# Designs tried in a protein design chat: VHH binders against F-box/LRR-repeat protein At2g29910. Part 18

Target 1, 352 residues: F-box/LRR-repeat protein At2g29910, of Arabidopsis thaliana (Mouse-ear cress) (q1pey8)
Amino acid sequence: MGSRDLISSLPDEILGKVLSLLPTKRAASTAVLSKRWNNLPALVDKLDINDAIGGPGGFPEFIDKTLALLTNSTTIKRTSLNNEFQYGESQVNTWIRSFLERGCLQLYLNAQSLYTIDTEFFTSNTLVELTITGGFSPDGLLPPGGVFFPKLKTLSLVLMTFVDSDMYELFISGCPLLEEFLLRNDEIEIPPVWNALVSSPSIKRLTIVHHFPNYREAHDGCWFRTPNLVYLDYSSYVPDWYEVDLGSLVEARLDLRSWERLRDEKAGGYGDCDSVYDDEEYPDDPILGDVTNLVTGLSNIKTLHLSPDSLEVFYFCCKSMPVFHNLLTLSFESAKKEAGQCCHFSSISLLT
Short names: E, the ipSAE of ESMFold2; O, the ipSAE of OpenDDE; V2, 0.75 times the mean of E and O plus 0.25 times the DockQ between their complexes.

## First folded at step 9 (VHH; framework vhh_8emy_2)

Design v3 (from t2 with E103Y; at its last look DockQ between E and O 0.54; V2 from the best seeds 0.00; counts 0 for: pae E 3.8 > 2)
Fold by ESMFold2, look of step 9:
Structure v3 (fold): chain B 352 residues (1-352), chain A 125 residues (1-125)
Amino acid sequence: as target 1 above (352 residues)
Amino acid sequence: QVQLQESGGGLVQPGSSLRLSCAASGFTFDDYAMHWVRQAPGKGPEWVSSITGRGGWTLYATSVKGRFSISRDNPSKTLYLQMNSLRPEDSAVYYCAKGSLEYWIRHFQSGYDYRGQGTQVTVSS
């Protein structure tokens, strides 16, 4: 038997898949080390741009060489930019434009700096999944006619906001096939200008985390105009009112927070499980928030998951409870560590 | 070569105002977000405020909301922090930071290239 290189014994398809599982920096280095591996960058269907090394200079040149190795490839399907380093926004926007022009299907943008995105070329006829997390902000305005992602099915916005609340609606309206939308705003001390409106005929799964305990004014109202929504995962302090269209909803996971609960926590506890409280024996602060319309909109669901805080919201902030005629599964979610002794919950399911 | 030089600190009475400046050179200033970070004796660095490269969006720590204002003048490559209603708890050395705040904080002790000397703010107790 002749001597053979172990790596060279693998089929080209397997070598290409192995290479696509490595960070792109390592993939290009591997191709330089082997004659056979020099052809493999054309087979890579994933571009993952990560650099833990600090300092400027070498990394942009590496990215340019990597893109040059892939210039003739129509198989770049997944692109990630996950960068802790201090590149200028003009360079970052050049990279984003290049990713969109090459026709990627999945784009993940995560940075440790605040970048302004040049929105006039922020569109794609091929993109199916877009995630923007960490330090990216549009230039505060969408271009006339908005952004357009006709094939987009999944959109995730984490700590991304606009200067005008209407722009969330314009963004979603530019995604006519959108099925899954995630919006998370819980790590910024200043609330975004989001007006708490989600309107889409196509969204089937909605995840919202909106936590601003110091800004009651950020929770004035909430609109879910999502008639085809099947799954809702919703975590928020309770606004003054809801207007919802949830007729197709099957499953909901709720983590609702009452403004009165925050005061009770400062006083050192919840109401006693065994006690009846007279209204005149407590502070005269008003009860804030009203979830009645949200709860009514949930009346036909089959599966409901509730946090412990949501139970208190139902008690204090709901004027009437509907009958849940179709409910098959009721689950109480686990409380965080250090939760009160009386009401500690784990995730349990009650099958009817 | 990146250089950042903070100035405008001093000893003041509670309730006073100060304006800090950060002169920047050696990089394309308007391409980068900028931040103010402070360090009190015996404590680690504490984020104060951030501003985007074009100045369209500003962020503030809860402890300074409504009292401090961040701004920048891109033609003069200068970052500012207007500090009003100063409290003894605001006493610290104030630094300006370029780009990634997380990266800057991680390398704070290593003397990474664009860390300035800071400017001391002391509010009498």
Scores: ipSAE 0.303, ipTM 0.689, lowest interface PAE 3.8, mean pLDDT 72
Fold by OpenDDE, look of step 9:
Structure v3 (fold): chain B 352 residues (1-352), chain A 125 residues (1-125)
Amino acid sequence: as target 1 above (352 residues)
Amino acid sequence: QVQLQESGGGLVQPGSSLRLSCAASGFTFDDYAMHWVRQAPGKGPEWVSSITGRGGWTLYATSVKGRFSISRDNPSKTLYLQMNSLRPEDSAVYYCAKGSLEYWIRHFQSGYDYRGQGTQVTVSS
């Protein structure tokens, strides 16, 4: 019973969708299968370019050929570029420009090398979602009118930095319809250039992960100027001070870490268990940081989720606890170390 | 062929300064970010500093920030590392590198990216 080639019986539109699930290189390779398959790559709605497969050799030529073949394609909605290897900055910028000019709705940029993005050409009237991961840094002249992405709703910046704080602020302000913003600076050797400011009247959902245990200067202060923010997920070491406008905040998840624990983890080297708890009164080294203004800014919140560390920080780093008049749900994350971080939030309904 | 050659290393006392140089050839120098990476005896490679092709953006490891300064002269195709306030823990072989930073960290001996032979820096009293 001949294995019915079930795939070849599918309509071209369905095959196009299936091919869209594959890396572009693999999808392109199917074009040689038959005359029918030769036209199917043009139906792809996703451009997924990754150099991890096959190495750096011939990769630029592949991209250029692919872009040339797709010059008239209007079906591409999503574009991703993943560069594990280093290429010329001019080439990378040419690719990015080409992706934007094609009118994609979603753009994902990932690089393990360092590239300056030429900001003059880093603009799109169609882009709705942007994710940048790795060594990209916007720099240069501003797009016309100072607007980068007029229709951008979702921005994710992961493990990247800006050339300076001014460019960061201009970039955010150049996204006037931004609703969801994710900023993740975690466990990188490169200190990010982030001035710890989020200022936007359009942002409704904000996720921040900012962990630099070996670089305290990255945690000097924090500004939330987000008057229309409804949801906050915030993980950071405690800064020295907060300035916040969170008047519309409804729900928050906080994972705040104290600097004192960093001393214990450094002390917990493999040394002998027998270190006698010498009651050396660790001088009350004042727990560095102040969350008083942040907590005050949260006073009207309805739902609050706290990590165990955050609870500790609230206890030690808050000078004055406000009254939470609107608080309906307070949840704590369980410290259980073991298997899947199922953050079992036990909801304690504070019956006011 | 890509070639990188480091120089300027030596034996110095704590608190002293050194300036490393790296001569580059075989590629469009001003179009590529360059890196300094170091390896101490018995330790893995450690990223030290990076600079973009045009020199507009510089990055430093937290361990060297404020003490080291990376620069480049694109016309002469030379990368520099000014090292001030040297410490014994800065003792290592210093490499000039072209390529992905993460790749260098993971594949220090890989032939896909390029580094020089290195220059020895020893900080000792």
Scores: ipSAE 0.737, ipTM 0.890, lowest interface PAE 0.6, mean pLDDT 86
ESMFold2 (binder alone), look of step 9: mean pLDDT 80; pTM 0.822

Design v4 (from t2 with L59I T62K; at its last look DockQ between E and O 0.62; V2 from the best seeds 0.00; counts 0 for: pae E 2.5 > 2)
Fold by ESMFold2, look of step 9:
Structure v4 (fold): chain B 352 residues (1-352), chain A 125 residues (1-125)
Amino acid sequence: as target 1 above (352 residues)
Amino acid sequence: QVQLQESGGGLVQPGSSLRLSCAASGFTFDDYAMHWVRQAPGKGPEWVSSITGRGGWTIYAKSVKGRFSISRDNPSKTLYLQMNSLRPEDSAVYYCAKGSLEEWIRHFQSGYDYRGQGTQVTVSS
């Protein structure tokens, strides 16, 4: 039996899943060419828009025709926009508006430029997962307490920036059922604007990567106002202080990075000192950062994972070590051992 | 065809001011973010500043914040960089860039024509 006869013999539901595995451009072409396949765009679970394929004048028309073939009853589970060839802001916002108005469940925006998002259309009553990679900035004020994504459970901001720090709180407050939040900004060129505040009664899993070694001034404080947080995965250079509400926390993974180790790296090695140092390099420079309130806020957890650098931070940047009464699992990250290292402690006490 | 034409460079003394211009054509100017990037002799390209297509958001590298000001005039399709309190380390060829800075830097290294000719800024000893 030929390849066409094999495909034609499949049930419509299976054909819909097969089309979902193909790039959307080829899936739509297949449905247009075959009468039986013409009804299958309504069964497509995924819409993947990647501008690396097709010409500039042809690709926007293809997307518009594909969206016109979709019905109101078509549920697209996942929409991805990858803009490598950089369509204009007006066209990109038209596409985002169409995705949101048609009720997608998962939206992944991967841009390589600074796009302004039209906030009047950046809402959805169906969206469950949103990932933004790159430069999307809301245009206009997002009102406090406005509900933009009432059903959103997962929000991921990756290599992402806003025009000011208040935008992070405004965006989270627009997602009242949010359970999982990821903020990951490491090794980006744009200066940080996040004010190190996460405030949400609904977030249960939080992942933060905040790596800006050249911006010490961006590490004055950190606020975790997350009373129902269960899991924390946190990697950052140490701020001067913490204010935390982590009473429900069960498990934490910490990668706390020392400014003292960074200074050792910047002091350089043999030979090429350049004789260019900051004039504030005195003997007995003050130890930078204070994790005491963070560590105290973690005292009731059952599982703690620590990077090697976090142990140094505990030693130098923690004024008092709490007793971990509930700790069942303590693991230390090993740099070059395949088997994980895990130590069980009932408590850790600094008696002096 | 996208065309970017930088101008306004020159030789100035330390502490002086200078204003660069970038004339743009071949695309809908107000639909794209714009950037200034500079390259000093023997160095790789260094991002200086960015501005959104609508002009409402400006971003500066740490080395120039407070001294440089990016702006755009969308009707005339022109990008500007006002450079105040110039220092010898600001000496470089300055380029304007359209859209994705990451893509622009990648093509800058490959030698493709995604850039203008640049404008030389030289700050005396």
Scores: ipSAE 0.473, ipTM 0.764, lowest interface PAE 2.5, mean pLDDT 74
Fold by OpenDDE, look of step 9:
Structure v4 (fold): chain B 352 residues (1-352), chain A 125 residues (1-125)
Amino acid sequence: as target 1 above (352 residues)
Amino acid sequence: QVQLQESGGGLVQPGSSLRLSCAASGFTFDDYAMHWVRQAPGKGPEWVSSITGRGGWTIYAKSVKGRFSISRDNPSKTLYLQMNSLRPEDSAVYYCAKGSLEEWIRHFQSGYDYRGQGTQVTVSS
């Protein structure tokens, strides 16, 4: 009973969708299967370029050929570039520019090498979602009018840096319709150039992960100038001070970590119980940080989720606890690190 | 063919300064980020510093931040590492490298496309 090639019986439109689920290199390779398949790559709505498959050899040529073939294609809505290997900065910028000029709605950039993005050409009138991961650093002249992405709604910056704080601020301000902002800075050896400022009247949802246990200076202070922020997910070591405008905040998830625990975790790895607490004179005033202004800024929230560490931080690093007049739900995350169990938030309904 | 050649290493006292150089050839130097990495005896390789192709962005390991300075002269195709306030723990073979930093961090030895023969730096009283 000949295995009916069920795939070949599918309509071209469906095959195009299926091919859109594959890396572009694999999708392109199907073009050699038959005359029918030769035209199917033009029906893809996603450009997924990844050099992990096949190595760096011939990768630039592949991209250039692919871009040349798709020059007249208006069907590409999503573009992804994943570079594990190092390429010329000029080549990378040329690719990025080409992706933006094509009018994609979503752009994902990931690189494991260091690249300057030429900001003069880092602009699009159609881009709605942007994710940048890795060693990208926007630098250069501003786009015309100082606007990067006039229609951008979602921005995700993961493990990247800016050349300076001014460029970061200009980049955020150059996204006037930004509603959702994710900033993740963790598990990297180099602190990003982030001045710990989020300032935007358009942002409604903010997620921040800022973990630099080895760089205390990366946690000197934090500014939230987000008057229309409705949701905050914030994970960080406790800075020395906060300045916040959170007047519209409805829900917050906090994972605040104290600097003192970092001392205990370093002490706990060496199992020998007998380490005499040498009275190394802990400088008298352990700079514990101060969350008082943050907590005060949260006083009107309806829903608050706290990690176990955050509870400790509230106890030790808050000088005065405000009254939460609008608080309906207070939840605590369970400390059980067991891999698979969903953080059962036990909702304690504070019956006011 | 890509070639990297380090120089400027030597024996110095603690607190002294040293300047390393790396001569590059075989590629468009100003278009690629460059790195300094070091390996001490009995230890794995350690990332020290990186600089983008145009030199507009520099980054440093915590262990050398404030003491070391990476720079480049693109016309002469030379990478530099100014090392100030040297410490015994800075003793290592220093390599100039081209490649992916993140890949190196993840995969240890395979992360750099190219490196030189290295130059020995010894800091001892």
Scores: ipSAE 0.752, ipTM 0.900, lowest interface PAE 0.6, mean pLDDT 86
ESMFold2 (binder alone), look of step 9: mean pLDDT 82; pTM 0.840

Design v5 (at its last look DockQ between E and O 0.71; V2 from the best seeds 0.00; counts 0 for: pae E 2.6 > 2)
Fold by OpenDDE, look of step 9:
Structure v5 (fold): chain B 352 residues (1-352), chain A 124 residues (1-124)
Amino acid sequence: as target 1 above (352 residues)
Amino acid sequence: QVQLQESGGGLVQPGSSLRLSCAASGFTFDDYAMHWVRQAPGKGPEWVSSITGRGGWTLYATSVKGRFSISRDNPSKTLYLQMNSLRPEDSAVYYCAKGSLEEWIRNPSAYDYRGQGTQVTVSS
């Protein structure tokens, strides 16, 4: 009973969609199955290039051949490049340029090596979403007009660094329609060149993870110049100071960490919990960090979610608690990973 | 074939300086980021510093920032690490590396290239 190739009986459009779910290398390999499949790769709307599949050998040639085959393809909406191995910087830039020139709507770049991206050619009139993960650093001349991505709405920078703070600022300002911005700086021993500034009138949603427990200089200060920001998810060690313009903020999730707890975790001796709280005067070691300006900037917020650590930080690192006149919902995250019970603590009117 | 050869290591006192060199061959040197990594006895590999192919971007581990300086001479295909204010904890075999740094750290047998290393010992 010949296993009816049910897949080959599907319409080309459906097959194209199915192939778009596969890595490009796998999709390309289907072209050799039969005459029926020979033209199907041209219907792919996603270019997923990953060197983890098959190793580094022949990978550049594969990409170049693939790009050559797709030169006339206008159907590619999403492009991803995942490089686990090291390639020449010039080659990587050539690939990136080629991806952008094709007019993709979404671009995902991931690299485990370090590359400078030539900013002169790092521009697109069609790109709406950009994710960069890993060792990419924009450097060089600005694109014409100083605009990188005029239609970009979503930007995600994960474990990325810039050559300097000026390039970072230029990059953000070069995305005039940016609405959602994710910045994650953690799990790397590389100090970020992020200057702890987010300045944009277009950003509405901001997610920041900034964790450098071994590099305090990364937490000197923080600037939020986001007058139209409506949602903030912010996780960081407490900096020395904040300067914020958060006049439109409606909802915030805060995961602020104090520097003092870090001393205890390194002293990881599970000493016996029974050590009697001897009233030893916690030396007034000045609680490192000040969240007063941040908290003041949140005074008009409607919904506030706090981690347990954030509550502690608010208690110890806030000099003056403002009145939250518009606060409707205050929630605390439970330390226990177990049950999703968002203890909806009702409106404790901090009217006191 | 990619070849990397480290030199310049030795025994020095705390507070002293050393300059390591790495001679590279077998690839387009100026097109590849280069790294210094070190491995102390009984410890895993540790990333120290990186520099992009053109030398326009340098990175340092927090443990060496302000004390070490990475540089390169592309015409001579040489990578350098200036180490100042050396500490006993800087004692390790130092390797010049080409490749994916994270993969190398995770799996030293990966398709990355490193030299034989040069021993740096900081001891009073």
Scores: ipSAE 0.742, ipTM 0.895, lowest interface PAE 0.6, mean pLDDT 86
Fold by ESMFold2, look of step 9:
Order: structure tokens, then sequence, then C-alpha cells
Structure v5 (fold): chain B 352 residues (1-352), chain A 124 residues (1-124)
């Protein structure tokens, strides 16, 4: 038999799967003990680069050695970079460029420092899924023709922001086949930069969580120019105006947040929901918002899910209700989408 | 060896302006994001502002946004903080810092280099 080394006795297919399940730092160490390391390139499914366990010491050299051990023909389906510690921007850009040049299909970037990404080289002809969390911002020239990722289907921007509002539009436009877009900012400390515009002919599924309770001035409007959108999951404090192109929409899940409820919470009171003063003018003008155009844009959907807060918004912030000609399912959910209780009824009406 | 030296603090009246400077050496300055952090007596450190290595992206705490401006001059390896419309609550020792923003939130006193600080006092 070959050895007491259990790793060296595994078939190449199993060894590749075992190495794919370990953090890449440990995977490279384990494979060096195996004399079959040079035959592993096609078997590595995942490259997971995370400095949290091993700390920052020697981390850049480890990444460089790991990339050098992979052959030119090595295909890595998924690459994840999670940096807790600060490194030089030039080195981080070198790593990202290498990941993209190796043709990965899925890329996850999370940083706990502020890194500028060289946008001229932030492109890939193979990338299908991209998630950015944390402090990455593009800088420099755009890629040729303004196309970042011609094959990207899924883009997730989580707890992050760009340097200016124009970059959201440029980035989405640079992904012409994009089908799913997620923008989630509900626990972010910095002021919003996004101008509440999504414009794409290709997006079919849109998830927006935009919670900036201290920035009413960032809620002037919201624009969904998404004519082929099929599914909308939208949670936000209500802006003053909507302009939407949702003619293909089939299903919507809404968690519309009231500025009046937020005002009550900040005042420390429970509010007086049984008082006649709840229906009358207060000394201060109410802070409302207007969802009329959003609700009108939903008129052709088959399925509508509403949070309890959204019901209040429909009542106070909607001037007219369209006829929902195609509605089959109307459900009422708690603010917790996964754990909430839902009430469903189905109706169809020429009027409502 | 990382060295950071703050200057430009002083005693001023409310509504005044000050410009803080931080001279940096011992690292490739233009390759690293930099931060301003302040600490008032009896309080923990508070993040004030950050700027990327190339200077194209600036971030501010809500308490100072619109009044403070961070900038850097990479050829001279100098970080700046322009402080306008100063308030008594801005009184603190101001430090320039190199490091991860999230480490500054979690343990702002320990993980990366900061300077010796410069005192800013805003009083009537």
Amino acid sequence: as target 1 above (352 residues)
Amino acid sequence: QVQLQESGGGLVQPGSSLRLSCAASGFTFDDYAMHWVRQAPGKGPEWVSSITGRGGWTLYATSVKGRFSISRDNPSKTLYLQMNSLRPEDSAVYYCAKGSLEEWIRNPSAYDYRGQGTQVTVSS
C-alpha cells in the first residue's frame, strides 16, 4: 500500500472534495503533505480566503503561495475574500484581479477596511454571481464599453455603498444580462448615497432593503424602471414619490415603513391609537410619503404580501386604489419574513 | 516603523474653525485608508472620519457631517481634518489612525497605530 497518510491514499476526486470543504489556508497546508498536489487543479471547487482565524501575519504571502500552487488550467468555481484586517490597496487589487482573470463563476468580497477597486480591471467574461459586502469602492477608468460583467446573473450589494449615486446606475448597466439584484442596507452606519433608482431591462427579481430612519431627506423618490421585473421584495421608509414600470410584475412582498410610526417610537410614547387625536391634525404637520404610484404599478400582480406596517401605509399614504384584475393571493405577514404568521385570502375584482 | 504626528489643535470659541494635520511615515501612505478618531474626557474613543488611500472616498460620522472635511496630500504624506462650526461637544483629543474601520469600532484603543493626539477645546 502507499502509506499511513490517509490523505495520500484518497482518490483524486475525493481529495479535491475534501480540500474544497476546508478553509483555503488549511487546505493548501494539507495538500502539500500529499504527493498528488500537482494533480488537484481541476478538483478545487472553492477558494475561501479569510484572515479571521489565522490573523494578518503572513496572510498576503499565503494568498500568493496558494495562487502559485494552482496551475494555469485550474478552475475555481467560487472565490470568497473576507478581510478583517487592513492590507495595502495595491495588494488587494492584485488579488481581486487574479481571481477574476482565473475565470471564477462566483465571487464574494467582504472587507472591514476601505479599499478602492481598480475599475478598469474589475471585469470578467465568466462571472455569474457577485456579492459585495463592506468597504469596496470602484475608482479609475471604466472597463471597455462600460461592461463589467457580461454574463452576471446575480448581483448582491449588502451593507455597502458606492462613492456616489451615479455608480449604482453604471454598475447595473455594466451587467447587461443581470436577472437578480439585491440591495440591502438595514444596519449600516454611514449616510445613504443611493438615489433610489433601479433601471434595467433585464432584472427579473429585485430585493431592496433600504432602512435609513435618520435620513428623511434621502427619501424624495423611488424609481423602478424595470419593465421585465417578475418578483419584487421591497422594504423601505416611504418616499414622497414613486415612478415605476412594473407591467410584468407577478408577485410583490412589501414592508413599507411609516415615518409617523418612527416618530412615535423616537418620542418614547406608545402613541394613542384609541384617541380622536389620531385622526385629526396635530400641532406638527404629519410626515407621510406617497405610495399611490407604487400601488398603481402593482395592479396586474397575482400575489401580494403585505406587512402590518404596509397596511397602515396603504391607508394613510395612498390617495387611490387601483383594481387588481389578476390578484389570486393576498397575504398579511409580520415584519419577520421567515418567522411571521401569514393570513391569506384570494380575490378577483374589476374594482378592487 | 509607523509614525503618526498630529498637530493643529487649540482652544477656540464655538463657531470657530480649526485645521488638523497628521504627518505620516514608515509605511506606504498612499496605499492605506486613514482615519480621524477623537476621545473626550471620561468617554471612549469615537470614530470621526475616514478617507481611502487614493482619496476618492470620504466617510463621516453623523455628528460631524457637513461641518468637518477630511483630505490627504499623498506626495507630502499628510492627512488633514478641516473642522468648521465647532461646538463644545467637539472638544476632545484628536488622533489620526491607520487600520481597519471595523477594528476601530470594536476596540479603538488597541489594534493599529495612532498618533499622540492633538487637543481641541471649544469653550465659551
Scores: ipSAE 0.432, ipTM 0.759, lowest interface PAE 2.6, mean pLDDT 76
ESMFold2 (binder alone), look of step 9: mean pLDDT 80; pTM 0.824

Design v6 (from t2 with D30K G53S; at its last look DockQ between E and O 0.58; V2 from the best seeds 0.00; counts 0 for: pae E 4.3 > 2)
Fold by OpenDDE, look of step 9:
Structure v6 (fold): chain B 352 residues (1-352), chain A 125 residues (1-125)
Amino acid sequence: as target 1 above (352 residues)
Amino acid sequence: QVQLQESGGGLVQPGSSLRLSCAASGFTFKDYAMHWVRQAPGKGPEWVSSITSRGGWTLYATSVKGRFSISRDNPSKTLYLQMNSLRPEDSAVYYCAKGSLEEWIRHFQSGYDYRGQGTQVTVSS
């Protein structure tokens, strides 16, 4: 019973969609199957470029050829570039520019090498979603008019940096319709450059992960100038101070960590859990950080989710607890049973 | 062919300073981020510092932060590492490297795409 080639019986439009699910290199390889398949790559709505398959050899040539073939294609809505290997920065910028000039709606950039992005050409009138992951650093001249992405609604920055805080601020301000902003800085040895400022009247949803236990200077202070923010997901070590404008905030998830635990993790060999908390006077080493202004800024919130660590931080690092007049839901995340953290449940009484 | 040549190493006392240099050739130096890595006897390679192609962003391992300074001169195609307040634990062969961070993480033996012969730094009283 001859295995019915069910794929060849599909309409070209369906095959184009199927090919859009494949890496571009694989999709392009299908063009050699027949005359029919030679035209199918032009129907792809996603450009997925990844150098992990096949190594660095011939990869630049592949991209250049692919871009040349797609010069007249208006069907590409999504573009992703994944670079595991190192290439010339000028070449990478040329690719990025080419992607943006094609009018894609979504752009995903990922790199395991360090690249400066030339900001003069890092602009699009059509881009709605942008994700940048890895060692990218926007630097250079501003786009015409100082606007990067006039239609951008969603921005995700993961483990990247800017040349300086001014460029970061200009980048955010250059996205006037930005509604969702994700900033994740964790799991790297060296902190990305971030001045801990989010200032935008358009942002409604903000997710921040900022974890640098070995770099206290990365946690000096935090500014939320987001008057129309409705949702906040915030994970960080406690900074020395907060300045916040959160007048529209409805819901927040907080995962705040104290610096004191960092001392115990360095000291704590896995000794036996049975060590009797002898009343050894926790040296009044002042718990570094102050969340008072943040907590005050949250006083009108309706829904609050707290990690166990956040509860501890509220207890030790808040000088004055406000009254939460609009609070409808308070929830606590379950402590992953890591064996040793006695959840001091006693701090729950401070929120009532 | 890509060539990297490290120099400036030597025997010094604790607290002293050294400046390493790396002469690059065989590629467009100004178009690539560069790195310093080191390998101590009996240990695997350790990342020390990185600098972007234009020098606008510098990175340092926690162990050397505040003591070491990476810089580059693109016209002369030279990478530098100023090492201050040297400690015995800084003793290693220091390599200038080109490559991706992922390659360094994944392949301890291959480390980077390209590296030189290295320069020996020994810090001893």
Scores: ipSAE 0.610, ipTM 0.847, lowest interface PAE 0.8, mean pLDDT 86
Fold by ESMFold2, look of step 9:
Structure v6 (fold): chain B 352 residues (1-352), chain A 125 residues (1-125)
Amino acid sequence: as target 1 above (352 residues)
Amino acid sequence: QVQLQESGGGLVQPGSSLRLSCAASGFTFKDYAMHWVRQAPGKGPEWVSSITSRGGWTLYATSVKGRFSISRDNPSKTLYLQMNSLRPEDSAVYYCAKGSLEEWIRHFQSGYDYRGQGTQVTVSS
């Protein structure tokens, strides 16, 4: 007994996952491995394709050969494509289409370049979880019937750039069973063209991070048409207007920030060079933003978590405070204790 | 072998216009996003503009938005930058870049970069 027998003792499922990343020559090198290799396509559970360390030029052939060894009876449940090197758009779309056609359940896409997705073929009848990070841009075409992912439950869009704001709505509506949606737009050099609308009868958990402190035009309004939403985690600079349908909401976590603080930090100069020009770039406006309709839409909530800055927003950017008839828990993100926990206490209503 | 050749720079007065070109070869030009990056004396590289592979989306740095226009002609494998209302602070060597901007910048600093010679733009003070 010893280290020489370790490889022979591995379960076929683990061996299949490890060998799915090897060149085909190494995977079929021994009579023992050749016999176990015949079972490998049926046992592949995860395909993790990461080109970050492989360098340009060699990785596409490995991926193509690995996909060619998979039969239609092989189910790859999870696929990750992390494309940090510069592959051609045609090849990336071919890979994505292949992953979707083979019945992938979970797909993670990451790219450091601006890619156009062939959205007519960006569809799957099996996909349950999709995460996309980086610069993917749809080509404006829709799959048949406008349905992208009929079984998708979880969608995460991180640093996504669509060229058309309507594509966010079309993509969400193309996922009719969607239950969890995450949108994070806070590290893009140019704000996305997202119109700040989330409309879905199916979404139950929503996470939004929308931080563009130097782009007030990215925060004109916000619309939540999510009648069955039960959990909201929302972090944003305050827009001028909200329209919300949050009647089913049970729990919210808010991190709201006012523009007054940002404007003062940015406009620290003295004197003017051009009064009309300065007024257009650095307006001396009163407090910007209005959360009244958002706060009113939260009136039936049972649990509310507030960041420290959200209290300032309620004071300056909220014209009236509703009665929170159902509020059981009100917590604050900053704690005054050594442990750094939020303060928690029960409340029936907030004072107006 | 990837080759990028920038041209069209020169010495001009403030308020002038220039049109830069980037001739590309050694790769399938229509499959890649393209970028303009500039480097002023004593500074690191600064992103200027980007365009998607099919030309449907253009992005600009705040300092040049409204004055510069990026475009491409995929049949001729050529990238363009139209620069209007030039200012002395636009003076730099301008490079075109293929694909991932982050990867291009990493290669710019570490060697094995696919950088062309660049084209000098000088706007007199």
Scores: ipSAE 0.280, ipTM 0.666, lowest interface PAE 4.3, mean pLDDT 73
ESMFold2 (binder alone), look of step 9: mean pLDDT 82; pTM 0.840

